Miniprotein binders against q6w4x9r395to579. Designs and how they scored, part 86

Target 1, 185 residues: q6w4x9r395to579
Amino acid sequence: GHCSLEGGSFVTTFDARPYRFHGTCTYILLQSPQLPEDGALMAVYDKSGVSHSETSLVAVVYLSRQDKIVISQDEVVTNNGEAKWLPYKTRNITVFRQTSTHLQMATSFGLELVVQLRPIFQAYVTVGPQFRGQTRGLCGNFNGDTTDDFTTSMGIAEGTASLFVDSWRAGNCPAALERETDPCS
Key: E = the ipSAE of ESMFold2; O = the ipSAE of OpenDDE; V2 = 0.75 times the mean of E and O plus 0.25 times the DockQ between their complexes.

## First folded at step 8 (miniprotein)

Design c8 (at its last look DockQ between E and O 0.55; V2 from the best seeds 0.00; counts 0 for: pae O 2.0 > 1.5)
Fold by OpenDDE base, look of step 8:
Structure c8 (fold): chain B 185 residues (1-185), chain A 92 residues (1-92)
Amino acid sequence: as target 1 above (185 residues)
Amino acid sequence: GDYEEWLKRAEELFERAIELWKEAVEAAENGDFEKAEELLFEAAILTYEAAELAAEAEEHATTEEQEERAEELFERIYEFARRIQELIREIY
């Protein structure tokens, strides 16, 4: 399954459902029992301008009981809050520079993250087949059905992205503005 | 109105992005991958901006016809964005 966060406001789920939203919060992208140590992948959005539509992805965070890895445009910060030189390696996670513009977080448990640093900060999440039907968050549930991708944190399937996105906020933030689209139709 | 302004601006940015794409392809064909990448980066930025503008246009549509036009433009732009990203990945 491939989930993408592109263009500052566009998301494509593991099931290939595209949608867009504008928010300035941290959101859960991926939770799954397949992630060790209660791991979760999160996305941090912030204002990139003055209008409500000027928002962008500013960081990706992997958080578990063992690790906290924050990938931003300028640095990679780990558990101790210090920026680390790459490659950075833990027991089952490695963060390294893939190219001059791309970082990669590789794991031993079927999660891959590629972060494009320039020209736009973007993220690409790949999960293995073992994650099928066992994911939740903004990246959807990876069950091959796009119609239920907007399942809230409470397990309610929404028809639009609004309540869905808001339900996956990881903090106390304003409600997101979203609009569902299907550019691949 | 607001719709037309958003739509027009989206189209203009999209057209510029396409031009940059063409230049990037030419650069790549000539073996100048550094230049190609630079142009693609610029194209990507404009493309995503265009997409946002198209989305805004759609939100300001007052008729079904306007909504449809904006949606179609958005789809075209987004598809193009995907292609740009694919090419970027192929260059490095």
Scores: ipSAE 0.249, ipTM 0.624, lowest interface PAE 2.0, mean pLDDT 90
Fold by ESMFold2, look of step 8:
Structure c8 (fold): chain B 185 residues (1-185), chain A 92 residues (1-92)
Amino acid sequence: as target 1 above (185 residues)
Amino acid sequence: GDYEEWLKRAEELFERAIELWKEAVEAAENGDFEKAEELLFEAAILTYEAAELAAEAEEHATTEEQEERAEELFERIYEFARRIQELIREIY
């Protein structure tokens, strides 16, 4: 399954459902029992420097009980708040520079994240087939049916992208959070 | 109104992005990969800005004709964005 965050506002789910949103918050992209240690992938959006997009992606965060890996628009990678040189490897996660414009986070548990740093900060999420029917968040539920990809954090399907996206907000989204890559503070 | 402004600007940016892409391909064929990268980056930025404007026009269309026109333009722009991404990967 493939999910993408492109162009400041565009999302395509694991079931290939496209939608568009604007927001200045941290959002849950992906939760799944297939991610160890209660892992989740999150996206941080903020007011854009792009001419006509109100907001755009500024960071992607992988959070679990053991790791908090942040890949941010300023090209800095941190784990648990500490800056890391690439390639960076833990037991199950490797972050490395794929090209001059792309970073990759590869994992042993079937999650792959590719981040395009330039010219526009964009993210591409790939999950293995074991994730089928076992995902939730902005990337959808990966069940082969686009009609219920807008399932909220309460487990109900919405017909509107904005209500769906709003349900996946994480944190309070204060003004200070808009200036930091850490989704908590 | 705003629909016509968004759509016209989307078309202008898209046409400029196509020109930059053609120049980037020529630069790459001549071995000037630094120039090709700069041109492709600019083309990519303009293409996604055009896509945002076309999407705004579609969302604010007041007739079926306007909605279909904006949707068709958006689809062409977004497919072009995909092609630019492939070319960026080929340079490296």
Scores: ipSAE 0.651, ipTM 0.842, lowest interface PAE 1.2, mean pLDDT 84
ESMFold2 (binder alone), look of step 8: mean pLDDT 83; pTM 0.805

Design c9 (at its last look DockQ between E and O 0.06; V2 from the best seeds 0.00; counts 0 for: pae E 21.6 > 1.5, placed apart)
Fold by OpenDDE base, look of step 8:
Structure c9 (fold): chain B 185 residues (1-185), chain A 92 residues (1-92)
Amino acid sequence: as target 1 above (185 residues)
Amino acid sequence: GDYEEWLKRAEELFERAIELWKEAVEAAENGDFEKAEELLFEAAILTYEAAELAAEAEEHATTEEQEERAEELLERIYEFARRITRLIREIY
């Protein structure tokens, strides 16, 4: 399954459902029992302009009981809060530069993350087949059905992205705004 | 000079990464996925280090030919990095 965060506010789920939102919070992208040590992938959005519609992805965070990895445009920060030189390697996670503009987080448990640093900060999440039907968060549930991708953290299927996205907030933040999906983004 | 030293070191690390890749493929073919994963991670590390050295070589280039050689090596290294990623996905 492939989930993408592109164009600052555009998301495509594992089931290939596109949607758009504007928020300035940290959101759960991916939770799954297949992630070791209660791992979760999160996305940090912030204001990129004056208007509420000017929001963008600014960081991706992988958090587990053993690891905390923050990938931002300028640095990679780990457990101790210090910026680390790449490559960074743990027991089952490696963060390294894939290209001049792309970083990659490779894992031994079926999760891969590619982050485009420039010109737009974007993220691409790939999970193995073992994750099918066992994912939660903004990337959806990876069950092949797009109609239930907007399932909230409480297990309720929503018809709109805003309520869905808000349910996956990792902190106290303003409510997300929903917009029509732009296929060109 | 400095360029040749950086470039040579980059090539050496890259070659080692390729060797680890071959071993990883063999391990995977034999069903030893744990070993394959370990080898792939090591290959990834060396690949990155090779890229850094190649980039340094490029910065120390004094001729267009030298720049081109370093750039070509860097491109090959990055392509290889993507192959590592692909194989990691395939073993699942």
Scores: ipSAE 0.019, ipTM 0.264, lowest interface PAE 7.3, mean pLDDT 88
Fold by ESMFold2, look of step 8:
Structure c9 (fold): chain B 185 residues (1-185), chain A 92 residues (1-92)
Amino acid sequence: as target 1 above (185 residues)
Amino acid sequence: GDYEEWLKRAEELFERAIELWKEAVEAAENGDFEKAEELLFEAAILTYEAAELAAEAEEHATTEEQEERAEELLERIYEFARRITRLIREIY
C-alpha cells in the first residue's frame, strides 16, 4: 500500500483515493496495530505563502512510546528533541539519506517512509500487506474500498474530505481554522 | 553581505571536515579504530554545521547565481555526509 503527500496539500490514500485540504495543523496520517509501541505517523502542515489556501507539508513525525522522530523541511532529523546525524539507527528504525534530495526511514515492521526535501517537501508512505484493513488516519483504511476511506477518528464515514481531515487533528493547532469560531462569511 | 559570510564559513567547515575524514581513514588503516571513530564523529559534526550554514545562505539568496552556488555546495556536503555515515557503519 502507497499513500502520498504532495504539494498543495494533496493526499492519495492507500486505496488510491485522492483529495485536497487546506489546514494548518498536525494530523494523524497513519495508525495501526501493526506499528510497535502504539506507533503513529503524523504530518505537520503550515502556511506556505501569502494566501490562506496555500498550505504545505513541513514535517513528518513518527511517534511511539519509545521514539519521537521528526523529519522536517529544514532537513534536520530529531529524535525526542535531539538533532541526529544520518544515518540514524534504532533497534527497528533506520533513517538515512537516499539521495541528495531524498531521505528514507526504513523499519523492520513493514513501514517505509520516503521524504523528498527539494524542490518541495513531499512524503511517500509504503506499508506491507499485513497492514491491509488495519490502518486509520489521512492515508485511509486500506480495505480496497474508496467509499469509506474518509472514516473519521470516531469511526464515521464522511462524504467530504474537510470533515474527515478535521477529525484527525492532533496536538496544539491554532484556533483560526476551526469552523465553530468563524460565524461570519 | 551576510550571504557571502555564511557561504564562506560553510566552505571552511566543509574543508576541515574533509581533513578530519582523511585523518580518520589513516587511523583506521593503522588499526587505531578508537581514534578513527572520534575523528569521524567530529567530521560528521562539522559537516552538519557546514550544511546548516549553506542552507542559511540558500534561504537568503537574492539572485539565481547565489541560489545555485549555495545549492551546489549543499549537495556536495550531503554527498560527503553519506560517505562518512557509511564508513561509521563499517567500523563496527
Scores: ipSAE 0.000, ipTM 0.080, lowest interface PAE 21.6, mean pLDDT 77
ESMFold2 (binder alone), look of step 8: mean pLDDT 84; pTM 0.807

Design d1 (at its last look DockQ between E and O 0.02; V2 from the best seeds 0.00; counts 0 for: pae E 11.8 > 1.5, pTM E .696 < .8, SAP 71.688 > 70, placed apart)
Fold by OpenDDE base, look of step 8:
Structure d1 (fold): chain B 185 residues (1-185), chain A 90 residues (1-90)
Amino acid sequence: as target 1 above (185 residues)
Amino acid sequence: SRVLVIIISRDPELNERLAREAAEKGADVVIIVTDDEETYRKALEAVKAAGKSAYLIWVRFSDPESVEWAVEYALELYPDIERVIVIVDP
């Protein structure tokens, strides 16, 4: 399964459902029982301009009982707030520079993350087949059905992205705005 | 999976029929490309009834590029497929 966060405000779920939103919050991108230690992948969005429609991805966060890894445009930070030199390795996670513009977080449990740092901060999430039907969050449920991807954190299927996205907020933030997306984005 | 069938149709009844036939004739996976939930639901049930798997790729028929993208994506989902059949209802 591949989930992408591109163009600042575009998301394509594991089931290839594209949508767009504008929010300035931290959102649950991926939760799954297949992630060890209650792990979750989160996406941090912030304002990139003056209008409400000018929002962009600014960081990706992996959080578990054992690890907190924050990947931003300029640094990789751990739970203690310290910037780390790459490659950074924990028990089952390795963060390293893939290319001059791309970082990769590799894991032993079937999660892969590629982050494009420049010119646009973008993220690409890959999960193994063991995650099928067992994912939650902005990346959807990875069950081969795009029509139910907008299932809220409470298990309610929404017809639009705005309420869906808002349900996956990891903090108290303003409501997200929805816009039409280009399926090819 | 050896045989992948991709169905692109805006006719829910035709889509369902094609999906059923594909599954019964030996398709390992049936990809339903549509923008209508009901269309997919019917096709999905037909495929499942035949004991096969289905997958939905959401598109906009008003955007031809989205349809093309769907085909490309389907191939990415199943890189080990030996045969691909694309059925398009004009």
Scores: ipSAE 0.000, ipTM 0.209, lowest interface PAE 11.4, mean pLDDT 87
Fold by ESMFold2, look of step 8:
Structure d1 (fold): chain B 185 residues (1-185), chain A 90 residues (1-90)
Amino acid sequence: as target 1 above (185 residues)
Amino acid sequence: SRVLVIIISRDPELNERLAREAAEKGADVVIIVTDDEETYRKALEAVKAAGKSAYLIWVRFSDPESVEWAVEYALELYPDIERVIVIVDP
């Protein structure tokens, strides 16, 4: 399964459902029992223009009992708050520079993350087949059905991206309903 | 004055009551669960009825380190909290 986070705050879910949203928050991209040590993948969005409706991806965070890995626009990779040289390797995770503009996080548990740092910050998430039907978050539920990809943190399928995205906010952030959203998503 | 309530319980009726009460008082709610939806479904419904969202963190309850990590993880999700209330059902 493939989930993408591209410029203009566009997201395409594991079930290929595209949508767009605008927000300045950290969001849960992916939670799953298939991730070891209670792992989760998160995305950080920030303001990217003059309008409050212009936001972009600025960091991706992998967090588990064993690891905290932050990949940001400034190419800083941290674990437990420490900057790390690449390649960075644990028992089951390797983060390395794929090209001068791309970083890759490869894992033994079926998660792969590729981050494009330039010309714009974008992220591409790939999960193996063991994740089918066992994901939650902005990347959807990976069940082969786009009609319920907007399933909230409450477990309720919504018809609009804004309610769905707001339910996956981490912490104290302005709700997306306080900003314009792209209704075509 | 931001309050976070973290619920660690396998009792679905207790989870519902605690989650409803916390959400109605304006608290943010995190529920630490296994993959058994019945333990948390009604709690989530109660939080939604109060106009809020709850976060779920999946853990293995047989591993107390997993539960401790889940509490730390919840704090990362809510960085501006002034008060934390943790509710554990033995």
Scores: ipSAE 0.000, ipTM 0.294, lowest interface PAE 11.8, mean pLDDT 75
ESMFold2 (binder alone), look of step 8: mean pLDDT 77; pTM 0.725

Design d2 (at its last look DockQ between E and O 0.03; V2 from the best seeds 0.00; counts 0 for: pae E 17.5 > 1.5, pTM E .724 < .8, placed apart)
Fold by OpenDDE base, look of step 8:
Structure d2 (fold): chain B 185 residues (1-185), chain A 90 residues (1-90)
Amino acid sequence: as target 1 above (185 residues)
Amino acid sequence: SRVLVIIISRDPELNERLAREAAEKGADVVIIVTDDEETYRKALEAVKSAGKRAVLIWVRFSDPESVEWAVEYALELYPDIERVIVIVDP
């Protein structure tokens, strides 16, 4: 399964459903029982301009009981606020530079993250087949039925992205705004 | 999965029929390429009724590149597919 965060506000779910939103919060991208230590992948969005539509991805965070890894647009990897030099390795996670512009987080449990740092901060999430039907969050449920991708954290299927996205906020932030989706963006 | 059928049709009735036929004729996975959730929903039910798997790939028909992308993405989703059938309704 492949989930992408592109163009600052564009998401494509594991089931290949594209949608766009504008928010300035931290959102759960991926939760799954397949992630060890109650792990979750999160995306941090912030304002990139003065208008409500000027929002962008600024960081990706993996959080578990054992680890907190933050990949930001400043090419800094932090664990609990501490800057780490690359390559950074824990028990089952390795963060390293893939290319001059890309970082990769590799894991032993079927999760991979590629982060493009420049020119646009973008993220690409890959999960193994064992995650099928076992995922929750902005990346969807990876079950092949895209019509239910907008299932909220409470298990309610929404017809619009805004309510869906808001349900996956990791903090108390302003409501997200839905925009027209371009699958080719 | 051995046989993958990709259906690209803007006609919801035809899409549903093709999806059903594909599933009944032995497709392991039926990919529905569309920009309409209702179209997909109908096709999904048809495929499920046959005991097979349906997958939606969202596209914009006004953008041919998105349709092409859908085919590529389908292949990425199922790298071990032995046979691919693409049905296009112009």
Scores: ipSAE 0.006, ipTM 0.222, lowest interface PAE 10.0, mean pLDDT 86
Fold by ESMFold2, look of step 8:
Structure d2 (fold): chain B 185 residues (1-185), chain A 90 residues (1-90)
Amino acid sequence: as target 1 above (185 residues)
Amino acid sequence: SRVLVIIISRDPELNERLAREAAEKGADVVIIVTDDEETYRKALEAVKSAGKRAVLIWVRFSDPESVEWAVEYALELYPDIERVIVIVDP
């Protein structure tokens, strides 16, 4: 399964459903029982222009009970707030520089994350077949059916990306009244 | 009682039968180790039809360390399991 986070908040789900959103929050990309220690992959978005509707990816976070690995657009990798030299290894996770412009997080549990640092900060999530039908979040549910990829955190399938994305907000985001609705959404 | 069954078999018919039996005999989680999700989809559906949690773990059966990793990985996913049963059909 492949999920991508590209350009100005474009997402393609594990079931190849493309959508775009505009928001300045931390969002849950992927939750699954296949991730150890209650693991989740999250994406941080912030403004990228003069309009609030111009938002882009600024960091990707892998969070579990043991680790909080942050890969940010400033090319610094931290775990639990401490900056790390690459390659960086835990028992199950290795983060290393794949190329001059790309970092990779490889894991023993079937999750792979490739982060393009330049020219635009983008992320590519790959999960093994064991994740099929067992994912939740912005990357969809990976069940081979695009009609329910927009399933919210409360288990409700939505027809629009904006309601779906809003349901996956995590952390202490600005109040909803600061979120702009993009006419293109 | 939380019971985890891990099934490692290259025979799709045996894998399906073992998965169904494990779910019916009270396994709470059945992990199916496979190199091809479509070939073992019937095993997955058998466990889900019994109302149990089913998980596929992809491995390369030609690599013994991949199989060992799958068992260790499964145990990390469910650390509160009281009993673990591993079924291997070499």
Scores: ipSAE 0.000, ipTM 0.114, lowest interface PAE 17.5, mean pLDDT 74
ESMFold2 (binder alone), look of step 8: mean pLDDT 73; pTM 0.695

Design d3 (at its last look DockQ between E and O 0.40; V2 from the best seeds 0.00; counts 0 for: pae E 16.5 > 1.5, pTM E .650 < .8, other shape alone 2.579 > 2.5, SAP 76.065 > 70)
Fold by OpenDDE base, look of step 8:
Structure d3 (fold): chain B 185 residues (1-185), chain A 90 residues (1-90)
Amino acid sequence: as target 1 above (185 residues)
Amino acid sequence: SRVLVIIISRDPELNERLAREAAEKGADVVIIVTDDEETYLKAYEAVKEAGKRAYLIWVRFSDPESVEWAVEFALELYPDIERVIVIVDP
């Protein structure tokens, strides 16, 4: 399964459903029992301009009981808030520079993350087949059905992205604005 | 055989047509490389109608390096692909 965060606020789910939103919060991208130690992948969005529609991805965060890794445009920060030199390795996660403009987080548990730093901060999430039907968050549920990708954190299927995205907020922030980009609607 | 088709076009109609044709002709995955959401969505719908999968790689056409990377990245995502077709609309 491949999930992408592109173009500032464009998301394509594991099931290949595209949508766009504008928010300035931290959102759960991926939760799954397949992630060890209650792991979760999160995306941090912030304002990139003066209007509400000017939002962009600014960081990706992997958080578990054991690890906290924050990948931003300028640095990789771990649990203690210290910037790390790459490659950075934990027991089951490795962060390394893939190219001059791309970082990769590799794991032993079937999660891969590629982060494009320039010219646009973008993220690409890949999960193994063992994750099928066992994911939740902005990246969807990876069950091959795009119509139910907008399932909220409470298990309610939404028809539009707004309530769906807002349900996966990991912090206190304003409600997201959506641009309807669902070709399945 | 597994076939990956990568389409790089700024023409929404051409992109859609190419995506549709690729999907109908047996592409397993169609990757749309573009900087326009509407362009992608049209192509996505076309591919989906054919029962295939489409993905977006967002680029800036003003940045040639981004376009080049998109192709490289696409290949990395699918190491088991047997055939790759790259369609570029100059």
Scores: ipSAE 0.006, ipTM 0.240, lowest interface PAE 9.8, mean pLDDT 86
Fold by ESMFold2, look of step 8:
Structure d3 (fold): chain B 185 residues (1-185), chain A 90 residues (1-90)
Amino acid sequence: as target 1 above (185 residues)
Amino acid sequence: SRVLVIIISRDPELNERLAREAAEKGADVVIIVTDDEETYLKAYEAVKEAGKRAYLIWVRFSDPESVEWAVEFALELYPDIERVIVIVDP
């Protein structure tokens, strides 16, 4: 299965359903029982001033009970807050420079992440067939049916990308100031 | 076999037609895009409507090394795929 995070805030799910969103938050891309130690893959989006898109991908995070690996657009890789020289290897994860512009995180548990660092920070997620029907998050549920890929964190299939994406926010995301505040009572 | 077609153009109507045509012939499509949504959005949607995968790789067209890198990356990403490359100047 393939899931991609492209510039312009485009996402394509494991079932090939495209959508777009504009948000400033950390989002859960992928959770699955196939990921060891309660693992999850997350994406961090923030505002961008260099494109007509309002937000862009700034980091990808793999989090489990053992690791918190952050690959950021400033090309720094950390694990549990500590910067690492590449190649970097744990028991089941290897992070290395694939080309002059790409990093790869390869794992023994069927997850592969390729990160394009330049010219634009983008990410490509590949999972093995054992993940079929066993994923949740922004990359969808990988069940071969695009009509229910917008399943929220509460298990509700939505017809709109915005409700789906907002349900997968991780942590507090501050409200943007939209206009001068009107008093409410 | 998988067939991979690469589209590079700033002409949105051409991009949509090329992408739809390739996807209807059974190809997955790589779209090399800029931040200008007009150039790629309809092409991206056309590939999805035809039931094929669309791969988006963002580049700055003002940086020809980035364009060449994006083409090379797309060609290396999927070994064992039959490849058909269409490159159209922006």
Scores: ipSAE 0.000, ipTM 0.116, lowest interface PAE 16.5, mean pLDDT 71
ESMFold2 (binder alone), look of step 8: mean pLDDT 79; pTM 0.759

Design d4 (at its last look DockQ between E and O 0.01; V2 from the best seeds 0.00; counts 0 for: pae E 11.4 > 1.5, pTM E .610 < .8, SAP 74.317 > 70, placed apart)
Fold by ESMFold2, look of step 8:
Structure d4 (fold): chain B 185 residues (1-185), chain A 90 residues (1-90)
Amino acid sequence: as target 1 above (185 residues)
Amino acid sequence: SRVLVIIISRDPELNERLAREAAEKGADVVIIVTDDEETYRKALEAVLEAGKEATLIWVRFSDPESVEWAVEYALEEYPDIERVIVIVDP
């Protein structure tokens, strides 16, 4: 399965359902029992300096009981708050620089993350087939059915991206919008 | 002036050839691609081997709004540059 986070705040789920939102929060992209140690992948969005969009992806976070790996648009990789030189390895995770502009996080548990650092911070999430039907979050449920990919954290299928996205907030943040708002308001 | 080549294609062999030719002639290259690494990997490598700037913008080709946004973004980031747009849609 593939889930993508693209420069205009566009998201495509594991079941290929596209949507767009503008919000300033940390969101849960992916939770699954297939991720060890209660692992979750999260995305951080903030207001961007790019005039054609209100918010953009600024960091991706892998969080478990063992690790908090942050890959940020400032090109700094940290684990548990400490900056790390690449390549960086744990028992089951390797983060390395594939090119001058791309980082890759490979794991032994079927999760792969590719991050473009410049000029647009973008992320591509790949999960193995063992994740089918066992994911939750902004990347959807990976069950082959796009009609319920907007399932909220309470298990309710929504018809709008904004309600779905708001349910996956991980923090005290304003509600997301599907369209750009006036930047002066 | 700098020349910018924008490549929009799902054909990995064509992507590589167009990107390599453009970069070897001194162009910087923006590649607008899907999430499938095979469609862009060789093109990216070819531009970097030629010592030129390569940019990937991931889009959903099934969504014309996403593709349109990516083209607009690339054009606005490189104003006042001679540009060649190559669109290959299956």
Scores: ipSAE 0.005, ipTM 0.290, lowest interface PAE 11.4, mean pLDDT 75
Fold by OpenDDE base, look of step 8:
Structure d4 (fold): chain B 185 residues (1-185), chain A 90 residues (1-90)
Amino acid sequence: as target 1 above (185 residues)
Amino acid sequence: SRVLVIIISRDPELNERLAREAAEKGADVVIIVTDDEETYRKALEAVLEAGKEATLIWVRFSDPESVEWAVEYALEEYPDIERVIVIVDP
C-alpha cells in the first residue's frame, strides 16, 4: 500500500483515494497492530500563509514506546530532542539520506517512509501486504475499498474528509476544513 | 471587530442552527462544547455550508482543559477579539 502527502494539503490513501484538507494540527497517518511497540506515524501540518487555505505539511513523526523520530525540512530529531547525523539507526529503524532532496526511513517491520525535503515538503508511506485491512488514520484502512477510507477513529464512515481528518488529530487544534482545490495552496 | 462565540448545547439541531447563525453573522471563531461527535459534525457542516471562513473548534466536556486551550488559541490568533458570546442551552 502506498499513501502520499503532497502539495501541502493533498492526501492519497493506501486505497488510492485522493482528498484534500486544510488543518493545522498533528494527525495520525497510520496506526496498526502490525507496528511494534504501539507505533504510529503522524503528520504535522501548520500554516503556510495568512488564509485558512494556506496550510502545509511541515513534519512527519514516528512515535512508539521505544522511539520518537521527527523528520522536518531541516533536521531529524530523535528521542532526546537532538538533531542527529545521518544515517541514524535504531534497533529496527534506519533513517538515511536517499538523495540530495530525499530522506528515507526504513524499517524491519514493513513500513517505509520517503520524505521529499525540497522544493516542497512531501511524504510517501509504503506498507507491506501484512498491513492490508489493518491500518487506521489519514492513510485509510488499506482494504481495497475507497468508499470506506474516511472511517473515523470511532469507526464511523464519513462522506467527507473534514470529520474524518478531525477524528485523527493527536491534540487540540482547529477544525480541519475542506476547501475547493486551489493549485496555489 | 472580531467575535468569539462559544456554544454549549446538547441539542444537535439547536447547535447546528446557532453555529450557522454565528458564522453568518461574522463570527471569527466558534467553539462547540459537546461530547457528541454528531452534534459537532452538524455544526461543522452548517458552518461550511454557510460559506464562511469562521474557525470552528470542538471542545469536549470530558476534556475541560480544552476549553481553556480553545479560548487561548482564539485570542492568540485573533488578538483583536472584542466580543465573546457564550450561548448555553442546559
Scores: ipSAE 0.082, ipTM 0.505, lowest interface PAE 2.8, mean pLDDT 89
ESMFold2 (binder alone), look of step 8: mean pLDDT 72; pTM 0.629

